VHH binders against EKC/KEOPS complex subunit cgi121 (cgi121). Designs and how they scored, part 68

Target 1, 174 residues: EKC/KEOPS complex subunit cgi121 (cgi121), of Schizosaccharomyces pombe (q9p7j3)
Amino acid sequence: MILPLFPETQVHVFVYENVSNCAAIHEQLISQNPIYDYAFLDAATILYKKQVYSAIIRALEDRRDEQMKTKTIHSEVILSLSPKTEISSAFRQFSMTKKSKNIVVVKIDSKLTEEEEFERLDKLVEGNRVEFSDEELQKLIDFKVLKKNYKLDPSTLENPLASILSSIALRGYS
Below, E stands for the ipSAE of ESMFold2; O stands for the ipSAE of OpenDDE; V2 stands for 0.75 times the mean of E and O plus 0.25 times the DockQ between their complexes.

## First folded at step 9 (VHH)

Design qg11 (from qf4 with F27R; framework vhh_6qgx_2; at its last look DockQ between E and O 0.61; V2 from the best seeds 0.00; counts 0 for: pae E 8.1 > 2)
Fold by ESMFold2-Fast, scan of step 9:
Structure qg11 (fold): chain B 174 residues (1-174), chain A 123 residues (1-123)
Amino acid sequence: as target 1 above (174 residues)
Amino acid sequence: QVQLVESGGGLVQAGGSLRLSCAASGRTFSDYAMAWFRRAPGKEREFVAAITYSGDSTFYTDSVKGRFTISRDHAKNTVSLQMNSLRPEDTAVYYCAAGYSWDYWTPRAYDYWGQGTRVTVSA
């Protein structure tokens, strides 16, 4: 995808369901294996495509403005999903775990095509690829997790998208 | 009450050794990375070393590689830093930290911190 504010930045987003090797992937992330330089998110935390793209845009804005709070752009994406500026909390809330079953994988600054990245990821992820679409994400979301992560109450549930996007855009200011 | 308490700091001559220990109480950090950071007077907090939750991987800043060794004891809920071949430039307050991420190098990635222990290396 091409982002209007960052037209020169290559962004690829992949969704996998029924992943059987999350524990193995998690160990590679923990050990900083450079082959796994992606943002690996738990799909239980992602409701909309716009949620992911808003976090990507925020991360890219922070990189452009020399305001990144993490060491890598992919860690900055994970942080940017959180309404708080605390990295540890953001990883606990949004990153995949050994027990994850469905994941969203983000690659920024790839020099590979989407198809080439998929061929690479297919060797790393033992699961079924599905379309990155609101329809598919809504099959994988855990609303209990979403409500907890964004502190949604009954009054905000009438428009959860707007509340989520505001939390991402106004992170640390509200 | 959650606390990280450092010990083992002190005055040592260049070429000497010190062992810093950090004891965690009030909770276990079995799923957390643990790290040592240091701060010299007038400077920002600098990464020194980190160890993964499992203890299987360690990370060091270039200036201490080969001289410092980080280790952890899950049963004792403790992380340690063995500091060998100390140099005057290692003089700083050393802080123990715990956090849940694989960004080991960034202070903001750690949500629990100790008060620090002073290390002074004389020429």
Scores: ipSAE 0.732, ipTM 0.868, lowest interface PAE 1.0, mean pLDDT 90
Fold by ESMFold2, look of step 10:
Structure qg11 (fold): chain B 174 residues (1-174), chain A 123 residues (1-123)
Amino acid sequence: as target 1 above (174 residues)
Amino acid sequence: QVQLVESGGGLVQAGGSLRLSCAASGRTFSDYAMAWFRRAPGKEREFVAAITYSGDSTFYTDSVKGRFTISRDHAKNTVSLQMNSLRPEDTAVYYCAAGYSWDYWTPRAYDYWGQGTRVTVSA
């Protein structure tokens, strides 16, 4: 997929449930193995497609403006999901961990079709692919985690999208 | 909140050894990757070594590989840096850092820092 503001940048997003090898993937990420150059997110933290796209857009804007805080565009997506600027907090809250069961995987700057990228990713992830959709994401979300990560009030819990997107867009402006 | 306290610095002749220690208090120690950075006089902080929160993987800057060893002890909530075959260019203030990021080379990837311990290596 190509985002209108970034016509030269191909992006793919995949969702996996029941992933059995998150610990192994995690060790490869720590080792900076280039084969694993994706953003691996814990699906328990993602409720909407727009949440992921907003973080991608924010990361791409910061790259364009030479304001990235992390080494790679994929690590920048993880930071961009957070309402705060602290890298460790963002990774702890949104990144896949060794204990994750369901994940959202983002590839930015792909030179492959969606199916080709899936074939590569599927060799790395031991789990079941599901559709990247609000319906599937809502089955995988942990609302307690979402509320904590974005400090949602009881008044926003029924429709938190606007609050979440504002947090992503405005990070670093306060 | 996490507090980090370094110890073990001092004066040593080239070719000698020192062992630095970093005691962590506050939150669960096992939740963080730990690193050592150093700042030589007139220079910015630079990465020295890191160890994953599990302890299963370690990483080193090229200039210290084979000479320095990072390790951690979950029971004592400490991380250590064994520094062997020290050289005058290793002279610096050494800082312990804690964080949870794949970007272990960059100081901003770490949220918590100690006050530093001085290491001086004389020719």
Scores: ipSAE 0.013, ipTM 0.456, lowest interface PAE 8.1, mean pLDDT 86
Fold by OpenDDE, look of step 10:
Structure qg11 (fold): chain B 174 residues (1-174), chain A 123 residues (1-123)
Amino acid sequence: as target 1 above (174 residues)
Amino acid sequence: QVQLVESGGGLVQAGGSLRLSCAASGRTFSDYAMAWFRRAPGKEREFVAAITYSGDSTFYTDSVKGRFTISRDHAKNTVSLQMNSLRPEDTAVYYCAAGYSWDYWTPRAYDYWGQGTRVTVSA
């Protein structure tokens, strides 16, 4: 996938459900195994493709502008999902945990085709790949978590996407 | 909330050793990655070492590799930094930090900080 504003940056996004080895993956992440150079997100926190895209774009913009707050582009994606400026908060809110069952995996700066990347990732993730779509994401979302993460209320729940995107875009500007 | 208290700093001659210790309060010590940072006079705070939640992995800045060792004791809620072959350039205030992330190099990734302990290495 190529983003219009970042034509030289190849991005891949994968969604897995019923992942049995999140704990193992998590251990690899905290150990910073370079083979696991992805952003592993808890699917329970993701409602829209645009939410993910927005975070990716924000991260890429930060990198472009040399304003990244984290060390890696993938950690910046995780941070970019959060309305909070605290990195640890963002990780708690959005990153895959040992208890996660469904995940969204983001690869930035991929040198591989989507299929090739999938083959590589499929060796790491023990779960079922599903389509990266709003339809599939809405099956995996935990609205309680979503509401908490973005402080959604009845007024903003009518159009949660707008609120989410605003939160992402305006992080640090409150 | 976690409170961190460093100890073990002092004056040491070049080539000497010190062991810094950080005592963490609370019951959630195991939920945090732990790190040591340092700030030398006139310089910004820099990453020194980190250890994962479980203690299975450690990370070091290049300048201290082979000389410093970070470890943690979950039972005692402590993290330690064994510093060997100390150099004058290691002179700094050393800070213990705790956070929930694997972005170990970034100070902002850590939620809790100690007050620091001063290490002075004389030539």
Scores: ipSAE 0.602, ipTM 0.820, lowest interface PAE 0.9, mean pLDDT 94
ESMFold2 (binder alone), look of step 10: mean pLDDT 83; pTM 0.850

Design qg12 (from qf4 with T52S; framework vhh_6qgx_2; at its last look DockQ between E and O 0.77; V2 from the best seeds 0.00; counts 0 for: pae E 2.5 > 2)
Fold by ESMFold2, look of step 10:
Structure qg12 (fold): chain B 174 residues (1-174), chain A 123 residues (1-123)
Amino acid sequence: as target 1 above (174 residues)
Amino acid sequence: QVQLVESGGGLVQAGGSLRLSCAASGFTFSDYAMAWFRRAPGKEREFVAAISYSGDSTFYTDSVKGRFTISRDHAKNTVSLQMNSLRPEDTAVYYCAAGYSWDYWTPRAYDYWGQGTRVTVSA
């Protein structure tokens, strides 16, 4: 897809459930293998499509404005999901780990169609692709993790979207 | 309560060797990548070496590759930097750092830092 504010930037987002090789993927990320140049997110931390798009937009704005804090746009997406400014905390809270079971995968600056990118990614991920939709994401979320990551109280947890999007937008101003 | 304590710094002649050690406590050591950074007088911290949580992957800045070796010991919660063939340009305060990301080169990616140990390499 192409975001209106970033017309030259092609973005793809994929969701996989029941991933059996997260430990192997994690080692490739740790080893800096360029074939794995994606943002791999733990789906247990993602409730809404808008959550992911907001983080992508924040990362692209920071790149445009020369305010990125991380080395790559994909690591910047991980940071941008966090209400805090610390890179280690954002990775711990939102990135795929070797123990993850379901993942959301983001590719920014793709030179491929969605299906071409999927064919490449499918060689790397041993799991079942599902639709990137709020309906599928809600099946994969861990609400205890969501509450902790965004400091949600019971009154906001019933409809947390505004609180989450505010956290992404206001990082660094609070 | 989180502590990273460096040791092993000192004065050494060019061509000599030193071994730095960093004792870690107050966090789950095996969950963290560990790194060494250094700061020469009047300069910013620069990346020296990093090691993944398992020890299977190591990374070095070009100027130390082949001369320095990073390693970790999960039983003792220590990370070390063996520095061989030292040069005057290696003179700096060396800092141990711990972080949970694979952006190893970025100082901001590390949330725990030691106080540093000074290494001076004389001609």
Scores: ipSAE 0.392, ipTM 0.680, lowest interface PAE 2.5, mean pLDDT 90
Fold by ESMFold2-Fast, scan of step 9:
Structure qg12 (fold): chain B 174 residues (1-174), chain A 123 residues (1-123)
Amino acid sequence: as target 1 above (174 residues)
Amino acid sequence: QVQLVESGGGLVQAGGSLRLSCAASGFTFSDYAMAWFRRAPGKEREFVAAISYSGDSTFYTDSVKGRFTISRDHAKNTVSLQMNSLRPEDTAVYYCAAGYSWDYWTPRAYDYWGQGTRVTVSA
């Protein structure tokens, strides 16, 4: 996909449900295996496509402006989903865990075609690929997790999009 | 109440060895990555070494690879840094840190920090 503000940056987002090997993937992330250089998110934390795109855009803006708080662009995407700038909290809140069942995977600066990334990622993830769409994401969200991560009050829970996007856009500076 | 308490610092001659230890309490130690950072006189804090939550992966800054070894003991809630072939440029205050992420190199990735232990390596 092409982002209007970053037309030279290749971005791919994949969604997998019923993933059986999250513990194995998690160990590869922990060991910094370069084959797993993606942002692996728990789908329980993602409600909208715009939520993911806003985090990607924020991460790319911080990289462009030399204001990244993390070592890699994919870690910066994870951090950018959080309303705070605490890296540890963001990983606890949004990254996949050994117990995750559904995941959202983001690749930035792909040197491969979309088809090649699909083939590569399908070898790493033992699950069912579904469309990256609001409809599919809404089947995988955990509203208790979403409410906790964004500190949503009861009055905003039915229309959380604006609050989530504001939290991502307005998170603090380092 | 979270605490990280470092020990083992001191004065040593170039070529010598020291073992630093960090005792952790007040959090679930086995869930956290542990790291050592250092700050030399007049310099910024820099990454030295890190170990994953399980102990299966270790990471080192280039200047200490082959000389320093990081390890952890889950039964004792400790992380240790074995420092061999010490050089004058290793002189610094060494800090133990704990964090929940796999960004091992970034100070901001660590939630908890010790007060530091001083290492002085004479020429």
Scores: ipSAE 0.719, ipTM 0.867, lowest interface PAE 1.0, mean pLDDT 90
Fold by OpenDDE, look of step 10:
Structure qg12 (fold): chain B 174 residues (1-174), chain A 123 residues (1-123)
Amino acid sequence: as target 1 above (174 residues)
Amino acid sequence: QVQLVESGGGLVQAGGSLRLSCAASGFTFSDYAMAWFRRAPGKEREFVAAISYSGDSTFYTDSVKGRFTISRDHAKNTVSLQMNSLRPEDTAVYYCAAGYSWDYWTPRAYDYWGQGTRVTVSA
């Protein structure tokens, strides 16, 4: 996938459900294994494709402007999902945990085709790949977690996407 | 109240050794990665070493590899930095930090900081 504003950057996003080895993956992330160079997100926290895209774009913009708050573009994606400025908060809110069952995996700066990247990732993730779509994400979301992460209230629940995107875009501007 | 209290700093000759210790309290120690940073005179704070929450993984800046060893004791809620073969360029205030991420090299990734302990290495 190529983003219009970043034509030189190839991005791939994958969704897995019923992942049995999140704990093992988590340990690899903790150990900074380079073959796990992805952003692993808890799918329970993701409702829209545009939410993910918005975070990716924000991260890429930060990199472009030399304003990254984290060391890696993938950790910046995790931070970019959060309305909070604290990196640890963002990780607590959105990153995959050892208890996660469904995940969204983001690869930025891929040199591989989507299929090739999938083949690599499929060796790391023990779960079922599903389509990266709002429909599939909606099946995996935990609305309680979503409401907490973005402080959604009855007035914003009619259009959660707008609130989410605003939170992502305006992080650090309040 | 969260506290990180460093100790073990002091004056040492080049080639000497020091062991820094950091006592943590006020948070769930086992959930956090621990790290040491340092700030030399006239320089910015820089990453020195980090250890994962479980203690299974350690990370070092290149200049200290082979000389420094980071470790943690979950029973005592402490993190230590054994510094061997010290050099004058190791002179700095050393800070203990705790964070909930694997972005070990980024100061902003750490939620809690100690006040620091001064290490001076003479030529």
Scores: ipSAE 0.746, ipTM 0.869, lowest interface PAE 0.7, mean pLDDT 95
ESMFold2 (binder alone), look of step 10: mean pLDDT 86; pTM 0.881

Design qg47 (from qf4 with G99T; framework vhh_6qgx_2; at its last look DockQ between E and O 0.89; V2 from the best seeds 0.00; counts 0 for: pae E 2.3 > 2)
Fold by OpenDDE, look of step 10:
Structure qg47 (fold): chain B 174 residues (1-174), chain A 123 residues (1-123)
Amino acid sequence: as target 1 above (174 residues)
Amino acid sequence: QVQLVESGGGLVQAGGSLRLSCAASGFTFSDYAMAWFRRAPGKEREFVAAITYSGDSTFYTDSVKGRFTISRDHAKNTVSLQMNSLRPEDTAVYYCAATYSWDYWTPRAYDYWGQGTRVTVSA
């Protein structure tokens, strides 16, 4: 996938449900195994494709502008999902945990085709790949978590996407 | 109240050794990666070493590899830094820090910081 504003950067996003080895994956992440150079997100925290895209775009913009707050582009994606400026908070809010069952995996700067990347990732993730779509994400979301992460209230729940995107875009400006 | 209290700093001759210790309290120690940072005179704070929450993996800045060893004791809620073959360039205030993330090299990733302990290595 190519983003219009970043035509030289290939991005892939995958969604897995019923993942049995999140704990194992998590161990690899914390040990910074380069084979696991992805952003592993808890699908329970993701409602929209645009939410993910917005975070990716922000991360890429930060990188472009040499304003990254984290060490890696993937950690920047995680941070970019959060309305908070604290990196640890972002990880708590959005990063895959050992207890996660469904995940969204983001790869930035991929040199592989989507299929090739999938084949590589499929060796790491023991779960079922589903379509990266709002429909599938909606099946995996925990609204309680979502509401908490973005401080959604009844007035903003009518259009949660707008609130989410605003939160992402305005992080650090409030 | 969260506290990270460093100890073990002091004056040592080049080639000598020190063991720094950090006692953690007020948070779930086992959920956090721990790290040591240092700030030399006239320089910015820099990453020294980190250890995962489980203690299974450690990370070091290049200049200390082979000389420094980070470890942690979950029973005591402590993290330690064994510093061997100390050099004058190791002179700094050493800080203990805790993070929930795995962005170990980024100071902003750390939620909690100690007040630091001074290490002075004489030539």
Scores: ipSAE 0.831, ipTM 0.904, lowest interface PAE 0.6, mean pLDDT 95
Fold by ESMFold2-Fast, scan of step 9:
Structure qg47 (fold): chain B 174 residues (1-174), chain A 123 residues (1-123)
Amino acid sequence: as target 1 above (174 residues)
Amino acid sequence: QVQLVESGGGLVQAGGSLRLSCAASGFTFSDYAMAWFRRAPGKEREFVAAITYSGDSTFYTDSVKGRFTISRDHAKNTVSLQMNSLRPEDTAVYYCAATYSWDYWTPRAYDYWGQGTRVTVSA
């Protein structure tokens, strides 16, 4: 995938449902195993493709401008999903946990094709791949989690896209 | 209420040892990575050591590798830093910190910080 604002940057996004080895993956992430250099998100927190793309674009802008707040571009994606600039809170809100069942995985600066990354990730993730689409994401979202993370009221939950995107764009200004 | 309380600092001669301890309360200790940072007078905070929430992995800055050992005790909600072969350059205020993230090296990644304990190493 090619982003119009960053045409030289290769971006791939993968969705897995019914993942049985999240605890094992989490141990690899905390141990800084370079094989797991991806942003592993809990799918319970992601409702739209645009939500993920907005966070990726924000992270890439921060990298371009030498304004990253985290050590890696993938950590910056996790931070960029949060309406605040508190890194630990963003990980608590959006990152995969040992108890996650469905995950969204983001790869930036891949030197592999999307299919090659699928082959690689299928060996790491014990679950079912599904299409990265709004339709599939809507099957995996937890609206209670989404509401809490973005401070949404019931009326905003009927059409939350604009509110979510504004939260990502205005991150840190409150 | 979250608290991290450091102890064990003091004055020691070069080549000596000190053990710093940090007692944690008010959060689920076993879910957090713990770290030690230090700040010499007039300097910014420097990463020293970190330990994962499981205790299975540790990370150190190069200057302390082989001399310092970080450990944790889940039953006591404590993290410790054993400092051996101390050098004058180790003189600093040492801070205990906690993060839910796995960005161990970035001070901004830490939710909770202790007030610090002073370590002075005489030549």
Scores: ipSAE 0.737, ipTM 0.867, lowest interface PAE 0.8, mean pLDDT 90
Fold by ESMFold2, look of step 10:
Structure qg47 (fold): chain B 174 residues (1-174), chain A 123 residues (1-123)
Amino acid sequence: as target 1 above (174 residues)
Amino acid sequence: QVQLVESGGGLVQAGGSLRLSCAASGFTFSDYAMAWFRRAPGKEREFVAAITYSGDSTFYTDSVKGRFTISRDHAKNTVSLQMNSLRPEDTAVYYCAATYSWDYWTPRAYDYWGQGTRVTVSA
């Protein structure tokens, strides 16, 4: 996929459910294994496709403007999901952990087609791929986690998208 | 309350060695990567070394590779930095830090910081 403002940047997003090897993947991420150069997100924190796209766009804008806070574009996606500027907190709140069961995986700057990237990723992730769609994401979300991460109260939980997207877009500026 | 308490700093002659220690309390030590940063007079904080929460991987800035060794002890909640073949340019305040992330090189990625211990390397 190609985002309008970033025509030279190919992005792929995959969703896996019932992942059995998150602990092993996590070990590879913390050891900086370049084969695992993706953003691995806990699906329990993701309700909307637009949530993920907004974080990707924010990360790419910050890279373009030389304002990235983290070392890699994929870690910048993790930070960009957060309403706050604390990097470690963003990882704690949004990244895949050893105990995660369902994940969203983002590849930025892919030089592969979606099918080729999937074949590579599928060798790394032991789980069931599902469609990247709001329908599938809704099945995997933990609303308690979502509410906590974005400080949503009962009045905003009925339509939280605008609050979430505002948090992503305005982090560090308001 | 979270505490990171460094010790082992001091004055040492060039070519000498020091071992820094950092005692951690008030958080789940085994969930965090640990790192050492340093700040020389008039300079910005610089990444020195990091070790993963498991202890299985270590990372070093180029200027200290082969001379410094980071290690951790889960039983004692301690991270250490063995500094050998010290040079005057290693003179700095050394800070222990902890992060949940795996962005080891960025000071902003670290939740917890010690007060620092001064290392002075005389020519």
Scores: ipSAE 0.475, ipTM 0.771, lowest interface PAE 2.3, mean pLDDT 91
ESMFold2 (binder alone), look of step 10: mean pLDDT 87; pTM 0.890

Design qg94 (from qf4, 19 letters changed; framework vhh_7n9e_1)
Fold by ESMFold2-Fast, scan of step 9:
Structure qg94 (fold): chain B 174 residues (1-174), chain A 123 residues (1-123)
Amino acid sequence: as target 1 above (174 residues)
Amino acid sequence: DVQLVESGGGLVQAGGSLRLSCAASGFTFSDYAMYWGRQAPGKGREWVSGITYSGDSTYYASSVKGRFTISRDNAKNTLYLQMNNLKPEDTALYYCAAGYSWDYWTPRAYDYWGQGTQVTVSS
């Protein structure tokens, strides 16, 4: 996909359900295997496509402005989902764990087509790929996790989108 | 409560060896990647070494690669650093740290820190 603010940046987002090899993927991530240079997110934390895009835009803005707090653009996406600037907290809240079942995978700056990335990821991820859509994400979200991560009260749970997007956009400012 | 307690530091002559230990409690040790860092007087923190939660992969700063060996015993909730061929430049407070998952790429994003054990290397 093309982002209006970053039209030269190639972005792909994939969603997998019923993933059986999260522990193996997790080991490869902490081993810094370059084949696994993606943002692997726990789908239990993602409710909307706009939530993911807002984090991507924030990470790209921080890269453009030379304000990245992490080593890679993909780690910066994970950090950017958090309403706080605490890196370890953001990784615990949003990244895939050994126990994850459903994941959202983000690739930025790929030199491959979306289909080529899909073929590559299908060999790395042992699960079922589903459409990146609000409908599919709503089947995978854990509202208890979402509420805790964004500190949502009962009034914002009625329509959490604006609160989530504001939290992402204003991260590290007040 | 989470605790990381380092031990094994001391005074050694250049070319000598020391073995540091870090005893972990209050969290599931086997779920965390573990790290050794150091801070010399008047200097910032420097990452030294890292080990994955399984112990299958290890990483080292270029300044210590080939001289230091990191290892862990998940049954004993203990992290180790074997330091050989010590140099005066290795003089620092050595501390262990725990990262939840991804922290190798960003060592400063450690979840938990120990208070450190002093290593002094004389000529």
Scores: ipSAE 0.019, ipTM 0.407, lowest interface PAE 6.5, mean pLDDT 84

Design qg95 (from qf4, 18 letters changed; framework vhh_7n9e_1)
Fold by ESMFold2-Fast, scan of step 9:
Structure qg95 (fold): chain B 174 residues (1-174), chain A 123 residues (1-123)
Amino acid sequence: as target 1 above (174 residues)
Amino acid sequence: DVQLVESGGGLVQAGGSLRLSCAASGFTFSDYAMYWGRQAPGKGREWVSGITYSGDSTFYASSVKGRFTISRDNAKNTLYLQMNNLKPEDTALYYCAAGYSWDYWTPRAYDYWGQGTQVTVSS
């Protein structure tokens, strides 16, 4: 994918369902194994492609402006999904856990092609790859988790996309 | 109520050894990666060492690698740091931290922090 404001930045997004080795992946992330330098998100928290893209754009803007709050661009993507600026809370809300079953994986600044990243991730992730699409994401979302993470009330449920995107874009400005 | 309580600090001469302990309570210790950080007077916090949930993987800052050994006892909810061949530059307040997030290099990523134990190394 090409982002208009960041045309030089290569972005790949992958979705895996029925992942059996999330605990092993999580241990590798804690060890900061450079092979696992991706944003690993719990698919239970992601409803739309635009939700992921908005977080990526926000993270890239913060990097451009030298205002990143986390160590890596991939950690910044995870933080950027949260309506709050609290890093630990954002990771608990959006990152994959040892108990995750379905995940969304984001790679920024890849030195590899999309095909090469796919081949690499298929060796790391024990699950089924599905298309990164609103249709597939809607099969994996947990609406209770989504409502809690974005503090959605009954009035905002009629337009959850706009509310979610506003929360991401206006994080820390209100 | 979550508590992290460090102990084992003290005054030691250069070349000496100390063993630090961190007693954890109020959370499921075995679900968290554990870390040792330090803060010298007039400086920011820096991480020193980390250990995964199971204890199978450990990490060290280059300044302490080969001299310090991190370990944990999940049955006792206790984290340890064995410090050998101490240098005056190791003088700092040492604190333990627990992180559920894996960005342990980022100061704000830790979920729980202890109050620390003072280590002073004389020349």
Scores: ipSAE 0.129, ipTM 0.541, lowest interface PAE 4.8, mean pLDDT 86

